# Ledger of designs, part 26: VH-VL binders against Rho GTPase-activating protein gacHH (gacHH)

Target 1, 179 residues: Rho GTPase-activating protein gacHH (gacHH), of Dictyostelium discoideum (Social amoeba) (q86l99r1233to1411)
Amino acid sequence: SNKESLPFRRDVIEKVINHLRENSLDTEGIFRLSGNMESVRGIVKSFAHGEPNLSFEVHNISNALKHYLRSLDPPLIPYEFFLMLLDARKNEDAETIRNIFWKIPSDNRVVLTLLVDLMVKISENSNVNKMNSKNLSIVFGPTILKPRTPTLDRMALMTETQLQCGIIQTFIEDFHYIF
Below, E stands for the ipSAE of ESMFold2; O stands for the ipSAE of OpenDDE; V2 stands for 0.75 times the mean of E and O plus 0.25 times the DockQ between their complexes.

## First folded at step 15 (VH-VL; framework fv_umesolerbart)

Design g05 (from e06 with heavy chain D54Y, light chain G50D; at its last look DockQ between E and O 0.85; V2 from the best seeds 0.00; counts 0 for: pae E 4.1 > 2)
Fold by ESMFold2, look of step 15:
Structure g05 (fold): chain C 179 residues (1-179), chain A 117 residues (1-117), chain B 107 residues (1-107)
Amino acid sequence: as target 1 above (179 residues)
Amino acid sequence: EVQLVESGGDLVQPGGSLRLSCAASGFTFSTYWMNWVRQAPGKGLEWVSFISDYSSVIYYADSVKGRFTISRDNAKKSLYLQMTSLRAEDTAVYYCARDEWEYFDLWGQGTLVTVSS
Amino acid sequence: EIVMTQSPATLSVSPGERATLSCRASQSVKSDLAWYQQKPGQAPRRLIYDASTRATGIPARFSGSGSGTEFTLTISSLQSEDFAIYYCQQWYDWPPTFGGGTKVEIK
């Protein structure tokens, strides 16, 4: 299960997000369209080694960031916050979501802020790039928020996934209140 | 030829079960988000269910939640809808639809599900 | 959920004339609106997305406009193949919803 676990490298993630901020806001389907699998794997390895290689077409870099974030253990939002966030989203309680966000460790909060700010900028240009808050929430919901022990109950998994996406959508739409 | 072809529609009794299939051809199925949309006879369109490219995100209409299960097999380029506890109001033509930026750019021909005694 | 209301339910027009179809959302969907055409016995066909952008291969006589809660599909000079039912659809928020349809028929 953990053979693909990767270390959290704040400095790497910041460089990658800044690159995407400068190069992806006009890119159709950013984060949703696939990249070249061999290129993406090589880029992810460069992230893990602390030397991000950004000399690739932008879809390869965005896919590499997604895969890197998926491979973090613990995830970007640490496991102990998972159930609290899902419950707050289930009750449509953005105030509680904000309070939980500010309890997350500071390095994780900085990276989350940069990542969600990138998503906000992309969604504000969705007429061009086609990626609104809903599309981005589908991409990033399971990427950065996940349980330590996944349920095998199909209905519970469906509900968890909907709430995971909803939290990301709340982050994007209420960015200035939460962050 | 780029197409979607549904199958598995039938006449079933209330409370029964049925499995619909949708075969994709002529495009890279595994990169697309997919949906089921239905249309009751003489009525409008109703969205039923959504599945992301690798099944990590799944959504259902409230009217079918808990009774229908969407799934996909990217190796077989196929989308499925497992229906259980069928009701008369589930009677409809069921379309599989390819998502392009939140809009349905490719539709199958539909398959008719009739639920009656 | 966001309710989409189409009017009129039926529109009778002569070939070569203009048809104007209305779609109203119960809350703002910004520009996240599509229009579909459906002929008897056929699947829907996408005409317009993002409120005003014609899909590839759609004739220039079809145009969409509006934002927020009020949207319009205009067919500037109806052809015989344009007599069909037209649906608007939003996916600004979950669930995606369709309007009830406007049937465009020969006067």
Scores: ipSAE 0.344, ipTM 0.768, lowest interface PAE 4.1, mean pLDDT 90
Fold by OpenDDE, look of step 15:
Structure g05 (fold): chain C 179 residues (1-179), chain A 117 residues (1-117), chain B 107 residues (1-107)
Amino acid sequence: as target 1 above (179 residues)
Amino acid sequence: EVQLVESGGDLVQPGGSLRLSCAASGFTFSTYWMNWVRQAPGKGLEWVSFISDYSSVIYYADSVKGRFTISRDNAKKSLYLQMTSLRAEDTAVYYCARDEWEYFDLWGQGTLVTVSS
Amino acid sequence: EIVMTQSPATLSVSPGERATLSCRASQSVKSDLAWYQQKPGQAPRRLIYDASTRATGIPARFSGSGSGTEFTLTISSLQSEDFAIYYCQQWYDWPPTFGGGTKVEIK
């Protein structure tokens, strides 16, 4: 990927998540529907500089958060936890997933907790916003949980992606147990 | 005006390959998740494959894993299904279907794939 | 996978009568269920989604109900254009799966 890595800014992410918690729970297709790309790029830039611009429409802000998170290196969930989480998901082992989560660095855990909490709240209102745990998992799976080295094998990539999404789905559906 | 149009269906021998295309028009293709669904003659509907808006997430039915490849070109508003190692049981009308919140709200007319010796 | 079972396989109904179609899931799909109509030589058409929400342009005589594992499609007064095969579909979990269909034919 030729994307430039942006700095991890916990304070900015928290502000953005709080804004979305207050303004996006009833928004149809939140995090899935596209915003204006020019606006999104501008918002992402504001994130990188430590002062989030939250004056835009909620789809632009949510998309900006996605793009920002996707650009992080390492990802929100650090690389060293990738295979462990996937293995735990293969075995449908929620306890192991929980244990792995609590080994994640503290700043990442805090942000991840806030993000998944937002997803839970969104999913609880899926009858209105159409974003249930599965849909959110598809959006965020490859966004915050990714390998250090992408696989070139098509079948492996498919399986990997499914497990990525599955982990996020587990985070959402078993939130109180894991977090 | 909003429509999907499949093409590429043909008669092929077992073990053969075929590439299906789906052309979208009348809507912003890049914002929609897409699917392939097939229907054997006189039978019901079977989901085949899923692809997210920018191809980040892909799913296949077990029956086609390792043999079929779904892809998309958002610039061309096109969905594709590359089929290899075709079997008689792959004989079906293949539909491209647009996803709307986990449901198929838009279907193409379908294209017939016949696998026979 | 979640198995969807529709009953009856064939339903004979007279025009103007009420038609009731059943769809069962092998496990709970909550309300993540859709109904489709398919006429001969045509692609399926979405009728109902989220178990009970009527799609845009669908006549009021079509209604969906149910949650969990039991779902029903009701046509309050069958019209001539309603004779078709109806499929239920879940997308609660991967893979999305369809029922075997119910053929609604003229009595």
Scores: ipSAE 0.486, ipTM 0.844, lowest interface PAE 1.3, mean pLDDT 94
ESMFold2 (binder alone), look of step 15: mean pLDDT 92; pTM 0.935

Design g06 (from f03 with heavy chain S54F; at its last look DockQ between E and O 0.89; V2 from the best seeds 0.00; counts 0 for: pae E 5.4 > 2)
Fold by OpenDDE, look of step 15:
Structure g06 (fold): chain C 179 residues (1-179), chain A 117 residues (1-117), chain B 107 residues (1-107)
Amino acid sequence: as target 1 above (179 residues)
Amino acid sequence: EVQLVESGGDLVQPGGSLRLSCAASGFTFSTYWMNWVRQAPGKGLEWVSFISDFGSVIYYADSVKGRFTISRDNAKKSLYLQMTSLRAEDTAVYYCARDEWEYFDLWGQGTLVTVSS
Amino acid sequence: EIVMTQSPATLSVSPGERATLSCRASQSVRSDLAWYQQKPGQAPRRLIYDASTRATGIPARFSGSGSGTEFTLTISSLQSEDFAIYYCQQYYDWPPTFGGGTKVEIK
């Protein structure tokens, strides 16, 4: 619920992702199940200060990462790419999605690559952790890809959200092609 | 006890509106994705709508898009379905269904919606 | 959408006999397949998920098998309380879709 924008810290995100990659692949509901909110807030604060506290249980850490990413302004995927990606998804155009991805600023692109790589690893173990590509896309769609100005039209919003999720799903399922 | 209890089902005329509610108890409602599933009399099951834990992601069946609105209040542990422009084919028992890993592990008893002139 | 087809529509079985229910998907759903039991006047009850995992509290006589496009629910020895309608449901892709159901009735 914290709407304060936090600074983008590539180094911190990378450390957190590496930690989760090593410790969360077997965790049921990773990124989906909630952690302790007080712990999560504390961890997020540590991110902002440049020294991630990774001593907590993985649900707390994963939720902290999710919350942190959600709070970024601009989002991990900058606003200028939002409509282009949605349009590409509507047309089921993976090539265009790939081309758009490679136009993303370098630091964002690196982090996005690491994050989606983690999602791929998680999804490959979905028989254990229950987090397949569709599931993960629901979690991360509105988290890292969002418009500068949210639409007030409920139908448009619904369609938009579905496309957001679809794009993330494409990132996961076509990872080697896109990244 | 872990349960879901639907309410709000009624007899309405075509073009009418109705709001269904689902009250959850016995579990942490805010951590679960939720769905509405309906069943016309003597027919099979049809998924209607999906909503994620905090409402960030919503899906509708094509048959109800533009007419139905799913929402939730996690503080009240409640799920809602606002139905508008109701049609005869919307006549069904409407179930609230808890989403566990994309299948439905908990169902309410259902509430009957009848659309008839 | 992925179309789920169940067969037969009605299955007549005697108590103690084996019941085999089929569910087919119009395209692969991998193992993202659930089975539900519904008795008259009751809500559906989850039996199987992930194609072959029996839900907690479900008797061992119920088993699920299959992957891709072909799935089977087996009741090894039908009990009196097992006469009901059974539905399969895929959750591989949006929208989630159900089969038309198989009514298991007493022979």
Scores: ipSAE 0.742, ipTM 0.908, lowest interface PAE 0.9, mean pLDDT 95
Fold by ESMFold2, look of step 15:
Structure g06 (fold): chain C 179 residues (1-179), chain A 117 residues (1-117), chain B 107 residues (1-107)
Amino acid sequence: as target 1 above (179 residues)
Amino acid sequence: EVQLVESGGDLVQPGGSLRLSCAASGFTFSTYWMNWVRQAPGKGLEWVSFISDFGSVIYYADSVKGRFTISRDNAKKSLYLQMTSLRAEDTAVYYCARDEWEYFDLWGQGTLVTVSS
Amino acid sequence: EIVMTQSPATLSVSPGERATLSCRASQSVRSDLAWYQQKPGQAPRRLIYDASTRATGIPARFSGSGSGTEFTLTISSLQSEDFAIYYCQQYYDWPPTFGGGTKVEIK
């Protein structure tokens, strides 16, 4: 068992996202503020085993989802789509981003739709929760969109990271067009 | 109690290098996004660079991109700015600033960098 | 990037009088605007965020208003400690940008 990466479990992720949709929209700093690390590790373990334990403070749940998504291999957006999405974002081509999204495998698309819808709902309440699309893109950009082989060039890495965040921000801001 | 303290400012020749440090105390440094902001003598404020809480997202002003490198060490509660290829227009007081909700609620005292022959 | 323009550059006001400082953005920043006070040799101090919300510990004589492209900072009754330079800053989009400052001086 490789503790660095975790299997994709659609049913678990759906349950967690639905829980957060019901319980987190008024929570200041959701996905940005830390939880208790021991609790977060235990919750992530429950996700990996298919038995999500959601009886925790909401920051522990949101951090657990973030860490679980970061640990997926392949990531929520499969590796094969990384360069295409970055190129489309570089060219400011939302139509191509939409076309690429619809080529992503069905289970991943469903989860991604639920996750981005949650981010839209959070950002619509950002006057209370302080998490606008810019903040959420910083949290989720490198979390769900990753290269198969990390770039070692510092300049390329900076450009890559900015594009990753830009794609997530586009998903949030153009949700109804893309999804 | 809660403070940021910059250090490492110096007089440097054009083309030289310098490393600035910022020590945080009195708050949980690892949960905050951090920035560098500079102010040329007698001039206004200019944002320089941003780093997220674990360093996964970094932004630079166009004027410093490729020459400056922001970094942090959460275990040491420290923020850094590595500056290379320094120019006369980089002469400024450099502040580290804590990012609350995209505005800066805590500033250090600043450290002066002078670039001249 | 979004250009922030402050006016006037210098404002001469007697103690006890009202001061009104203007900040204009080159495009809408909605309410994503902060105001800072800076005294000589000191770091800036945040006064106002979200265009109109006073930071903790800021006296009630400071108030902010506006949205979109036009913003004001009002000091309702100037005290001796209020003579300083004031900066506005937008945080709507990258990069964050500051106005050129308004120096408030004793008349």
Scores: ipSAE 0.211, ipTM 0.725, lowest interface PAE 5.4, mean pLDDT 90
ESMFold2 (binder alone), look of step 15: mean pLDDT 93; pTM 0.937

## First folded at step 17 (VH-VL; framework fv_umesolerbart)

Design k01 (from g02 with light chain D32Y; at its last look DockQ between E and O 0.88; V2 from the best seeds 0.00; counts 0 for: pae E 3.0 > 2)
Fold by OpenDDE, look of step 17:
Formats: sequence, structure tokens, C-alpha cells
Structure k01 (fold): chain C 179 residues (1-179), chain A 117 residues (1-117), chain B 107 residues (1-107)
Amino acid sequence: as target 1 above (179 residues)
Amino acid sequence: EVQLVESGGDLVQPGGSLRLSCAASGFTFSTYWMNWVRQAPGKGLEWVSFISDDSSVIYYADSVKGRFTISRDNAKKSLYLQMTSLRAEDTAVYYCARDKWEYFDLWGQGTLVTVSS
Amino acid sequence: EIVMTQSPATLSVSPGERATLSCRASQSVKSYLAWYQQKPGQAPRRLIYDASTRATGIPARFSGSGSGTEFTLTISSLQSEDFAIYYCQQWYDWPPTFGGGTKVEIK
């Protein structure tokens, strides 16, 4: 299916994240369990128009955020940082990851900080919501960090995916060091 | 009833190919991450492959990379494992395992794959 | 990969006695640790996840503890149906890895 690119709306994302921070920390499977797709599409549409509809059940809202972020072009983490981050992850170099993060454009960096902060809070309550840093990294890895050109080689793609998820996991687990 | 049922296990020669299937029932398959785990006769458990709900994330064990392909059809509530270039060491009972959060909370009864000349 | 080492390989215990099983990780897996029970001819069954959370339907006599690199599964009073092989499994890093298992047998 054709992916439609949506405009980057920092203000909308912040509102949605704040809503989820207040209403989703105890929700089992938040960001992982699917919502009603019709509702999700409607919510995503509201994001694009600048006024998020937050009257829906939290799974619908969280899935809408996930789908919205996935549709961004460029991604939340811009393309130019993709390879650098992957290389840093290969070398288990948290310092380099931190340095790269701080080179990300301001609006993107702020949103990323808010998003990962939410992930941290969710993960801290994983005994209830069942979403630890590992699960969250799988959800958001290829969602917010992806190459400009799709990787076609299967083996390379597998390695890439591992690194994508690993970077997000690093963001969550080393939040205070990186952000 | 919530269950997973594997099928496709067979006796094959080294270098051969085989496709395993796992049929899910009793739960919303499309919302779950899925795994293959295998167990050689008389041995322990070995994770083989992972696939996320929308297939956007896939992992393989090093021992099967380049030879096995995991896939799923959410409409059919089915998980698959295409195995190629099979080796004697691939002989095992292959389990379909549902990933609930980070662990395997539901297992099939397994299907036996035997690779022998 | 993270290597999981279980000890002992075999544990002989009498019915009604306490059984203590150990699982060690080559590096920290935080609390990304699960325990499974497997009986002959059956698929594994999840007992514990998140190192210490008992799965639904699992008897209270089963408990898990530990974090980082050292983990323990305890069966407070061994029942006849508890004689089986027990596996620990980490999911902190890829690939997920299992311990070699501990066989709990009747003394």
C-alpha cells in the first residue's frame, strides 16, 4: 500500500504525548495492541489538521500516534543521522549516540525527547502495562528511525532492524545520559 | 479455545527445503508477535525467529540466517517458516510460540522436522 | 549472545521438599527473564516472567527471584506433577537465549 506522508506537527505531537502520559501508563499493551482502524485513521487525520481528537480510547490514540510518526517524511529522526546512529550502536558507543542526538534539529529533538520520556515512564510501569524497554524499542525502532532508501537485502535488513531497535532501547534505558 | 497448531514437519534430505505452518485460533492473531522455537531430540530449547504483528520487525538466529524465512498471514491467522538448505543440525521439534510482551505465553504442540540422508 | 547457565543439571528432590533452581546470565539481562516447565512429550509452559511475576494459572508454590545476572526459581513444596525440566530464558538482547535446563527428578 502507498504510504502517505503527513506534515510534522510538533504542537500536535506534544498534546498527544501529554495525553498518553496522563492516561496510558497503566494500560496493558499500550502502543502494541491495535485499536479500531477506522477510529485510528480518523485520529491521524485530526493530527494532520492540527487539532488532535483525543476523545477516543487510549489504544486508538496511541496507535494513531504510531501511525502518524511512521508516515512522517523525513522520519522523526532525519535520514542523515541514520547511518551514524547505526554505526554507533554497532560499536556500543553510547557517547557517540548522545552526540548524534544533540545534532538533530531542534523541533525533532524536542519531540524525540518527549516521546522517549513517555517510553521511559511506560517502561517503569511495565509490571502493569507489560511494555518494557524491549517491547517499546521493537514498536518504535523502524517507526522513527529508517533509511532514505529501503534496504532490499534480507540479511542487511535484519541487521538494520536490530540496530534500529537497539538504538531506541538505548534511548530508553540511558535516557538521562543521552537526553 | 486459545491454541496454536503447527504442521509441515517431515523427513527431508540435507540441502532440502520445507515449509512449516502454524494455525492460530481463539485469539486475535494479528495483534501478537510470533516466534519459532525449536528443540533438537533430547536437547534444550533454541529460539529460531521472531516476527512482529505487522511484519515490520523480523529477527533470526545466526544458525538459520540466510536459510530460513519467517512470514505471517494475519487474515489467515497463520505463521510460516520457510526452511531451505536444511542441515542435519536443523533436526528438531519446531514450536510456534506466541509472544506476549517479552515471553512465550502460548505454545503449539510442535512439529517434527528430521533432516537425514 | 548472552549465555544462560542453569544449575544443577539434575536436581533430585523428594515430594513435599523445597526445590531451588539457579540460572546465571553471562551479562546483565535486568529483569528480562522467564522460566518454563516442560514435561516429556509436551510443549514448554511459561511459569514466571519478568523474573518474578507468576503467570496466570501457575500455583503459588512456584516463585521467581533475582535480577541482573543471577536468578532463582523456587518450588516451595514439590508436587508429583512438578517433576519436569525447567528452562530459564532471557529476552534482554537478541537473540533470546535459553539455559540448558534443570531436570527435577524424584529422589
Scores: ipSAE 0.445, ipTM 0.830, lowest interface PAE 1.6, mean pLDDT 94
Fold by ESMFold2, look of step 17:
Order: structure tokens, then C-alpha cells, then sequence
Structure k01 (fold): chain C 179 residues (1-179), chain A 117 residues (1-117), chain B 107 residues (1-107)
């Protein structure tokens, strides 16, 4: 009875991302604006059971994906890659980031590729939807990439969060090089 | 109607502590990212801290790291800045600022913090 | 961190004339730049975002241009209410940083 530890369901995530690709690129504030909390929780439960219910307003679907990804344990980018990615980002080393990405298990790589490609498509239409790479990096930084043991040091936590967001921004901006 | 109102600014001795509050009204506070920005007397604007809508992303300026803590209560539509180990250089008007698409579209009137002995 | 440099520090302009304010970033911020106006005793007000997009309710005499490292705010036909301090601000990368300001004052 651990509602915070949801299983990784590649097929569910792919269906949700495909739905959002078809329906969200013109939506102002996608992934940033709230949905209806009751609807969002119901949709997340449908993801966990393998039966994604996508007959909702688009903001409810995007919020549900965000919350589902936050609830994964291990996260979408497995724990063992956390420190390597942060170090590579700190050194502004996109080549090393690319090399690390290709070491990630193949199911996770496929989902991550689809997710970041969605973010690229959204950011390419940011004039309409208002979600550029910077905005998306804030939404997805701590969502996708997490340490196994969260630090209790508030300064270290802030630095880690900055690097997590920076990695997502790099993924979006250098997509065709990394992926 | 749409407002941010800061409070809690005061005269404080060096090394002291102070808690600033910012009350939001007229908009859906819980969906906005929020910031503190300060302005020392006769000086320009300096960003202080950022908090995302669900508090999952927090940043501080280097000058305040370890001394200031940003927080929010979405149910109370309130933003906070807990300040400790205050220094003379922290003397400023502190503004609460709403982030709209990573730019500050709504500002409060500011609250004055004076650190002097 | 990205340093924003504004020039001139003070600009003396007669009412009805054009004011041109410059902002330079120490590295590319692409178009992630805003301009703010601050009148004495008041909070800043956003004028321009994304380098050139006027915020809602801002008069057409305010326009922004530039990208990368060089940005300009232009005020055509300066009005009495436009005498203020103007700040540029980038948020391409952390931390967000402001320029030092340009004071536009009556000549």
C-alpha cells in the first residue's frame, strides 16, 4: 500500500505521450497549468492499472503524466545514472551526457526519447503555448532525475536541483545530438 | 483586485531573524511560480529566490544561500521568506513577484527590511 | 552567471523625443530578455518580454528589439510619465539577473 511507488509501464507512458503529441502542442501552459485534482488522481490510477483513460481535458492528462512520472521508483532515469549526469552537466559536457544516455536500459531510453521529443515539439511552438525549454526544464527536472538518497543539506539540494533542470534543458536543446 | 501584498519588514539588528509574508489575491496562486526580488536603497534590482508552484524546484541567490528559506502555502495563497543571520547588506525593499512564463508580470508594493545596530 | 550591462547609466531626453536604451549580456541569452520600468517610490512594471513582445496594457511607444547579447528598448515620443528607471533582465539561465538600470530623466 505504497501509493507513491508506482510501477514503470512503458506501454502506458507511450500511449499518453502519443495522445499529448496529437492534442497539446497549441495548449497554453501545457504541463504548467493545473488540472482538476480529482480527475488527475483518477487518471494516474488508470495509468498504474495499465488502462490509461485519456477522455479528459488536456491539462488533466498532462498533469497526470507529470504526477505518474514523479511517483516512479526507480525513476525514469535509474538512480545509478544520477551523479554521472550531474557531473557531466556541471562540466557542460554534452558528449558525456550522450554516452550516459545510451547506457540507460533500452525500455527507459525509448520512453525518455519520446518524452523529450514531445518537449522539443512543445518548445518549438512556445510562441503559442508559452512553454520554452527553460519552462519545461523546471517542470521535468526533479520529475525524471532523482538521487536514491535525498540530501538533507539544503545548499546541496539546491545545487542538485539546478543541475537536474539543466540536464533536461540540455536534452531539449541538444536533442538531435544526444538522442 | 489582482494583488500581491508583502508584510513583515522591520528594523532588525545584525545577526537577527525576520519572516516576510506575501499574500496573493485575485488569481489562482497555486499555478504560479513565485520569486523574491530585493532593492537596496539607491541601488538596482537583485533576484533573491525562486519557488515553483508545488515547491519541487527552489533556487537562491549566492548572497543568501544558507541564510534564507523560501516557502509557500497554496491553501493560504501565501509566499514566505524566512531570513536568518541578517547583515547590513541585506537592507532593502523586498518584493514578492509572480512569474508568468519566466518573467515577473505582477509585483507587490514591497516591504522594507533595515538591518542596523 | 550572466552579467547584464545597461548603457547609458543616465539618459537626458526632452519630452516628445525618442529614447534609446541599450542592454548587453555577457553571453547569449537568445531572446529570453525582459524590460521593466520603475518610477520613484513604486514597484517595477513589466514592459517587454521575450525581447520584443509588449506586455498587455503597455503603450505602443515602447518597443524592444535584439537577440543573443545585444538588446534595445526604444521609447518613441517620450511622455511625462515615462521619466523613470528602466531595467533589463535575462532568465535564459540561473540565476536570473538584472542590468544596473538606465535612468531616463528630463533634459
Amino acid sequence: as target 1 above (179 residues)
Amino acid sequence: EVQLVESGGDLVQPGGSLRLSCAASGFTFSTYWMNWVRQAPGKGLEWVSFISDDSSVIYYADSVKGRFTISRDNAKKSLYLQMTSLRAEDTAVYYCARDKWEYFDLWGQGTLVTVSS
Amino acid sequence: EIVMTQSPATLSVSPGERATLSCRASQSVKSYLAWYQQKPGQAPRRLIYDASTRATGIPARFSGSGSGTEFTLTISSLQSEDFAIYYCQQWYDWPPTFGGGTKVEIK
Scores: ipSAE 0.426, ipTM 0.783, lowest interface PAE 3.0, mean pLDDT 90
ESMFold2 (binder alone), look of step 17: mean pLDDT 94; pTM 0.950

Design k02 (from g02 with heavy chain R98K K100R; at its last look DockQ between E and O 0.69; V2 from the best seeds 0.00; counts 0 for: pae E 2.8 > 2)
Fold by OpenDDE, look of step 17:
Structure k02 (fold): chain C 179 residues (1-179), chain A 117 residues (1-117), chain B 107 residues (1-107)
Amino acid sequence: as target 1 above (179 residues)
Amino acid sequence: EVQLVESGGDLVQPGGSLRLSCAASGFTFSTYWMNWVRQAPGKGLEWVSFISDDSSVIYYADSVKGRFTISRDNAKKSLYLQMTSLRAEDTAVYYCAKDRWEYFDLWGQGTLVTVSS
Amino acid sequence: EIVMTQSPATLSVSPGERATLSCRASQSVKSDLAWYQQKPGQAPRRLIYDASTRATGIPARFSGSGSGTEFTLTISSLQSEDFAIYYCQQWYDWPPTFGGGTKVEIK
């Protein structure tokens, strides 16, 4: 879908992540179960204006974060790192993934670190919230790691998606090594 | 009543195409991921594909990659599966299944797809 | 992919008797395991999720246990309506995979 890009606001993202860290770890289906779309849109708008509205229930807030991150241009992980990360994932090379991560711009690294940290905490409580590392990676892979030019070939797209998710899964499962 | 109703199953020749539909009712369709699961005659269950609420996340089983396309219309509360390059091994009852973190808490009655020369 | 193996393939049980069905995973799936019941000509029905949580509306005679690689579905006292095929399914890792099923038939 044609979505308008929103400005990158590190301070807003940090506030939202902190809120979710405190309020979502035991929430079943967090980041996977949808909220109310009207509410979500309103919350996303608040992000864009620099004043996150965190008065809503946690599914609305989490979905707003997803939507906001998805709308970023460039993505949270900048385009220039896309192919390198995918290649590293193909080779199951965690060291290379780590090295690539540390080449990402500092603001992006900080946000990515916070986001993945949240995912780690959520995944550690997956027996309650049902969101393990795989589930989270499926949710966030295409959200924060994208190609500059959309992949048109269906088969290639599927492979790409798997690799995108695999990278995020690596971030979660090897968090202490990478970050 | 909460239910899923599949349709579109038919007899087709190898290499043919077919589009399945699933109509949802009784729940907020647009808030859930949806799946297709199939069952060959006399065989077990095989996951085929899932699609997220906003269609931003899609996955396929390796056996159908490049041949099947999952899609949805939330306004119509409908799930679709476009099948192409059909093979004999694609013969199965195809179920629409509501997602619950990648297990399935609601199933349709299924629609039979038969691929035969 | 994670391979799910169910045993036995067929279980013959008399009404009122206890039925024990096994499901084994090729690697740990923690508790990300569900059980489904399927009667002839019908769609599968969810019985158990999270390895041991009984779904709404499911009779108390159905129970699930286990974690990691070994799981069990138990029917404490088999009723006439319980003769069916039962499937286990993991969602710990991609892709979700099903066991081959256990057919519970009347002895």
Scores: ipSAE 0.573, ipTM 0.861, lowest interface PAE 1.1, mean pLDDT 94
Fold by ESMFold2, look of step 17:
Formats: sequence, structure tokens, C-alpha cells
Structure k02 (fold): chain C 179 residues (1-179), chain A 117 residues (1-117), chain B 107 residues (1-107)
Amino acid sequence: as target 1 above (179 residues)
Amino acid sequence: EVQLVESGGDLVQPGGSLRLSCAASGFTFSTYWMNWVRQAPGKGLEWVSFISDDSSVIYYADSVKGRFTISRDNAKKSLYLQMTSLRAEDTAVYYCAKDRWEYFDLWGQGTLVTVSS
Amino acid sequence: EIVMTQSPATLSVSPGERATLSCRASQSVKSDLAWYQQKPGQAPRRLIYDASTRATGIPARFSGSGSGTEFTLTISSLQSEDFAIYYCQQWYDWPPTFGGGTKVEIK
């Protein structure tokens, strides 16, 4: 809980996503299966220092990206957009979700577009890799969209988590409309 | 041996509390999403709750929301279900189940929870 | 939530005969459907996933078919160990839901 947040490095994230796009689309359980914890830890450190080391088995790279994104503060989708997006998802309002996305700062939008495009490509090959939009939304919902002040209320937390996953699922399924 | 073993089922009165445990062995527990599924005597299967590998995503069936709490301890390879405000309708065999690609590929033997006066 | 309806509730079949079990979803679940077998006093066992893919170790006499809203489990030559209750299950969307079950019993 006292661990320092990792810096947002757009160039690093782009390199990692491009690597995964070229190497992960037919990998079973990508982003869901574990990697080697020691390798993952070292790879995350390389991302934070701006020198991504991608000479590892693909599950180590995907796990490292996941953990790196979880460690960003502010998160990839900045805090001020959290409640707006959740409310739009609760109302099943994809048009409003699209409008909110285009208000997100440009660097974050570029990274988010690349990340969701990767998820779309993975989900289009889910008969091989087993990662459909629902599975990917479970992995990435709380990873890139989170509140500034987490709730301790069990019911509120459950509702927020479901909406977080739903927003990511909407991004994947309605990619060409939103992005 | 690849197993899930539930424990903690008991006889309780309505309004009571009970904690179920599920011990995993023979597979990498920390990488799998886990579920509780229940079956009332002589009845069909009902999904109860889901927890992701790092506990960041949790879902409950509407019938148990606000009364049940799912949790896991990856270091102990264990899944838990804390039940409160128990009702007669919660009487069932409770199974822990391993999620693989949206299917339950490994089930425990179940533990019986009986809620009666 | 997506309602799964199984028919018939009970199917009486002689050993060696073919059993055909039906499962209907209230809306399309594409191919995200599994079949489970449960014998008396035992936990369920996965037979089929992705509508038609046989799980490891499941005999070839079990086959699944269908997509969208209509699914079938076929047991081509029923064996004595196949008398059990069979459940279909979807997890295309939240929450995961099961059909009410089909009991396959000896005629």
C-alpha cells in the first residue's frame, strides 16, 4: 500500500502493445494466465525506467503490461472520468460513453485506443486464444478505470466493478463506433 | 492430485452465519477465477458468486447480494464464502468450482449447509 | 438474465439406445454453452464446452451441437453409467445460468 506509483510512459506502452499485437493473438489465455513472477517483476521495472525489455516469453510481457497499468496513478483513464463513465454504462448509453472518451486527454486517448484495438484483435481470435470481450473486460476493467477514493461499502464496490467491466466490454464490442 | 475440497457446512438457524472454505491442490490456484455454485436438495444448480484471480472483480447472484462475501487467499490456495443472515432458502450443498474459459472444469465434493429452526 | 430451458425434464431410454437432450436459451449465447453430467451423490462433471467441444476424457458417444438459442446433447449408445442428470449452462453474459436439468433414466 505504500509503494510509489509508476510513471505514465506513453512511448513504453506503445512499444509493449505493438509487441503483443505481433506475438500474442494466438496465445491461449493471454492476459489471464500467469507468467514467471520474478521475470514479470523485472520487466515492470524496465517499463518504469523507459527501457522495455521484451526478450521474454509472451505471458511474462502481457502480465507485466497488466501490472504496470495497475500501478499508474492517475490511472490510464483519469479519475475525473470515472463516475461519468459508470453512469453512462448504467444507462446503457454508448453515445455518451463515446462523447466522454473524446474528452480524455490526447496522450491517454492514443494509448487507450491502441490497448482496446489489441483487445479487439485478441477477441476476434477467441476461438483460438479463449479470450473474448467478457474475459478481457474482467482483466482490464479495474486495471485502467478506478475511483480516486475507493469505497469500503461491499455493495457499492460490487456495483462499481460490474460497471467498470461493462465499460471495457462496450469499448471492445463497439470499438469502431466509440474510437 | 488435482482437487478442490470444501469444508465448513453445518446446521444453522435462520438469521445465523457460517463460513465456508475450499482448499485447492494440484494446480496453480492463483491464476484461476473461482466460483461458488449451490444445489438445494433435489433441485438444480444455481450459481452463487465469482471472484477473479486477484480478487479485483467480484459478482454475486441477486439472491445472496448483501448477505454473502466471497474471498480468496492465494498464498493458502483457499477460497472462502462468508454467509450471514441465512434463510431456509439457502439450504443447499455448496460447491467451489474452477473457472476455465467460461466453464466450470473442476468441482469440489460439496459441503452441506442446512438452515432450519 | 438469460434463462436456460431444458427439455424433457425426464427421458426414459433403454441401454444401447440414443438419447437426445434439448437446451434453449432466452436469447443468443452464440456458442458459449456447456453441458454437465451429475450422478447421484456426486459433483457435476463437465462433458461439453463451446457447444460442441468434448472435454478431455469424455467418451466419443457424447456429442454437442447447436448455436444461438438452440442446443442439443446426444448420447449415441447409452451405457449403464450414463444414467444421470444433465445440465446445460451459459456464461455468454452475467450471471452464469443453468438449465433445470434433464434426468436420463432406464426405461
Scores: ipSAE 0.457, ipTM 0.807, lowest interface PAE 2.8, mean pLDDT 90
ESMFold2 (binder alone), look of step 17: mean pLDDT 92; pTM 0.932

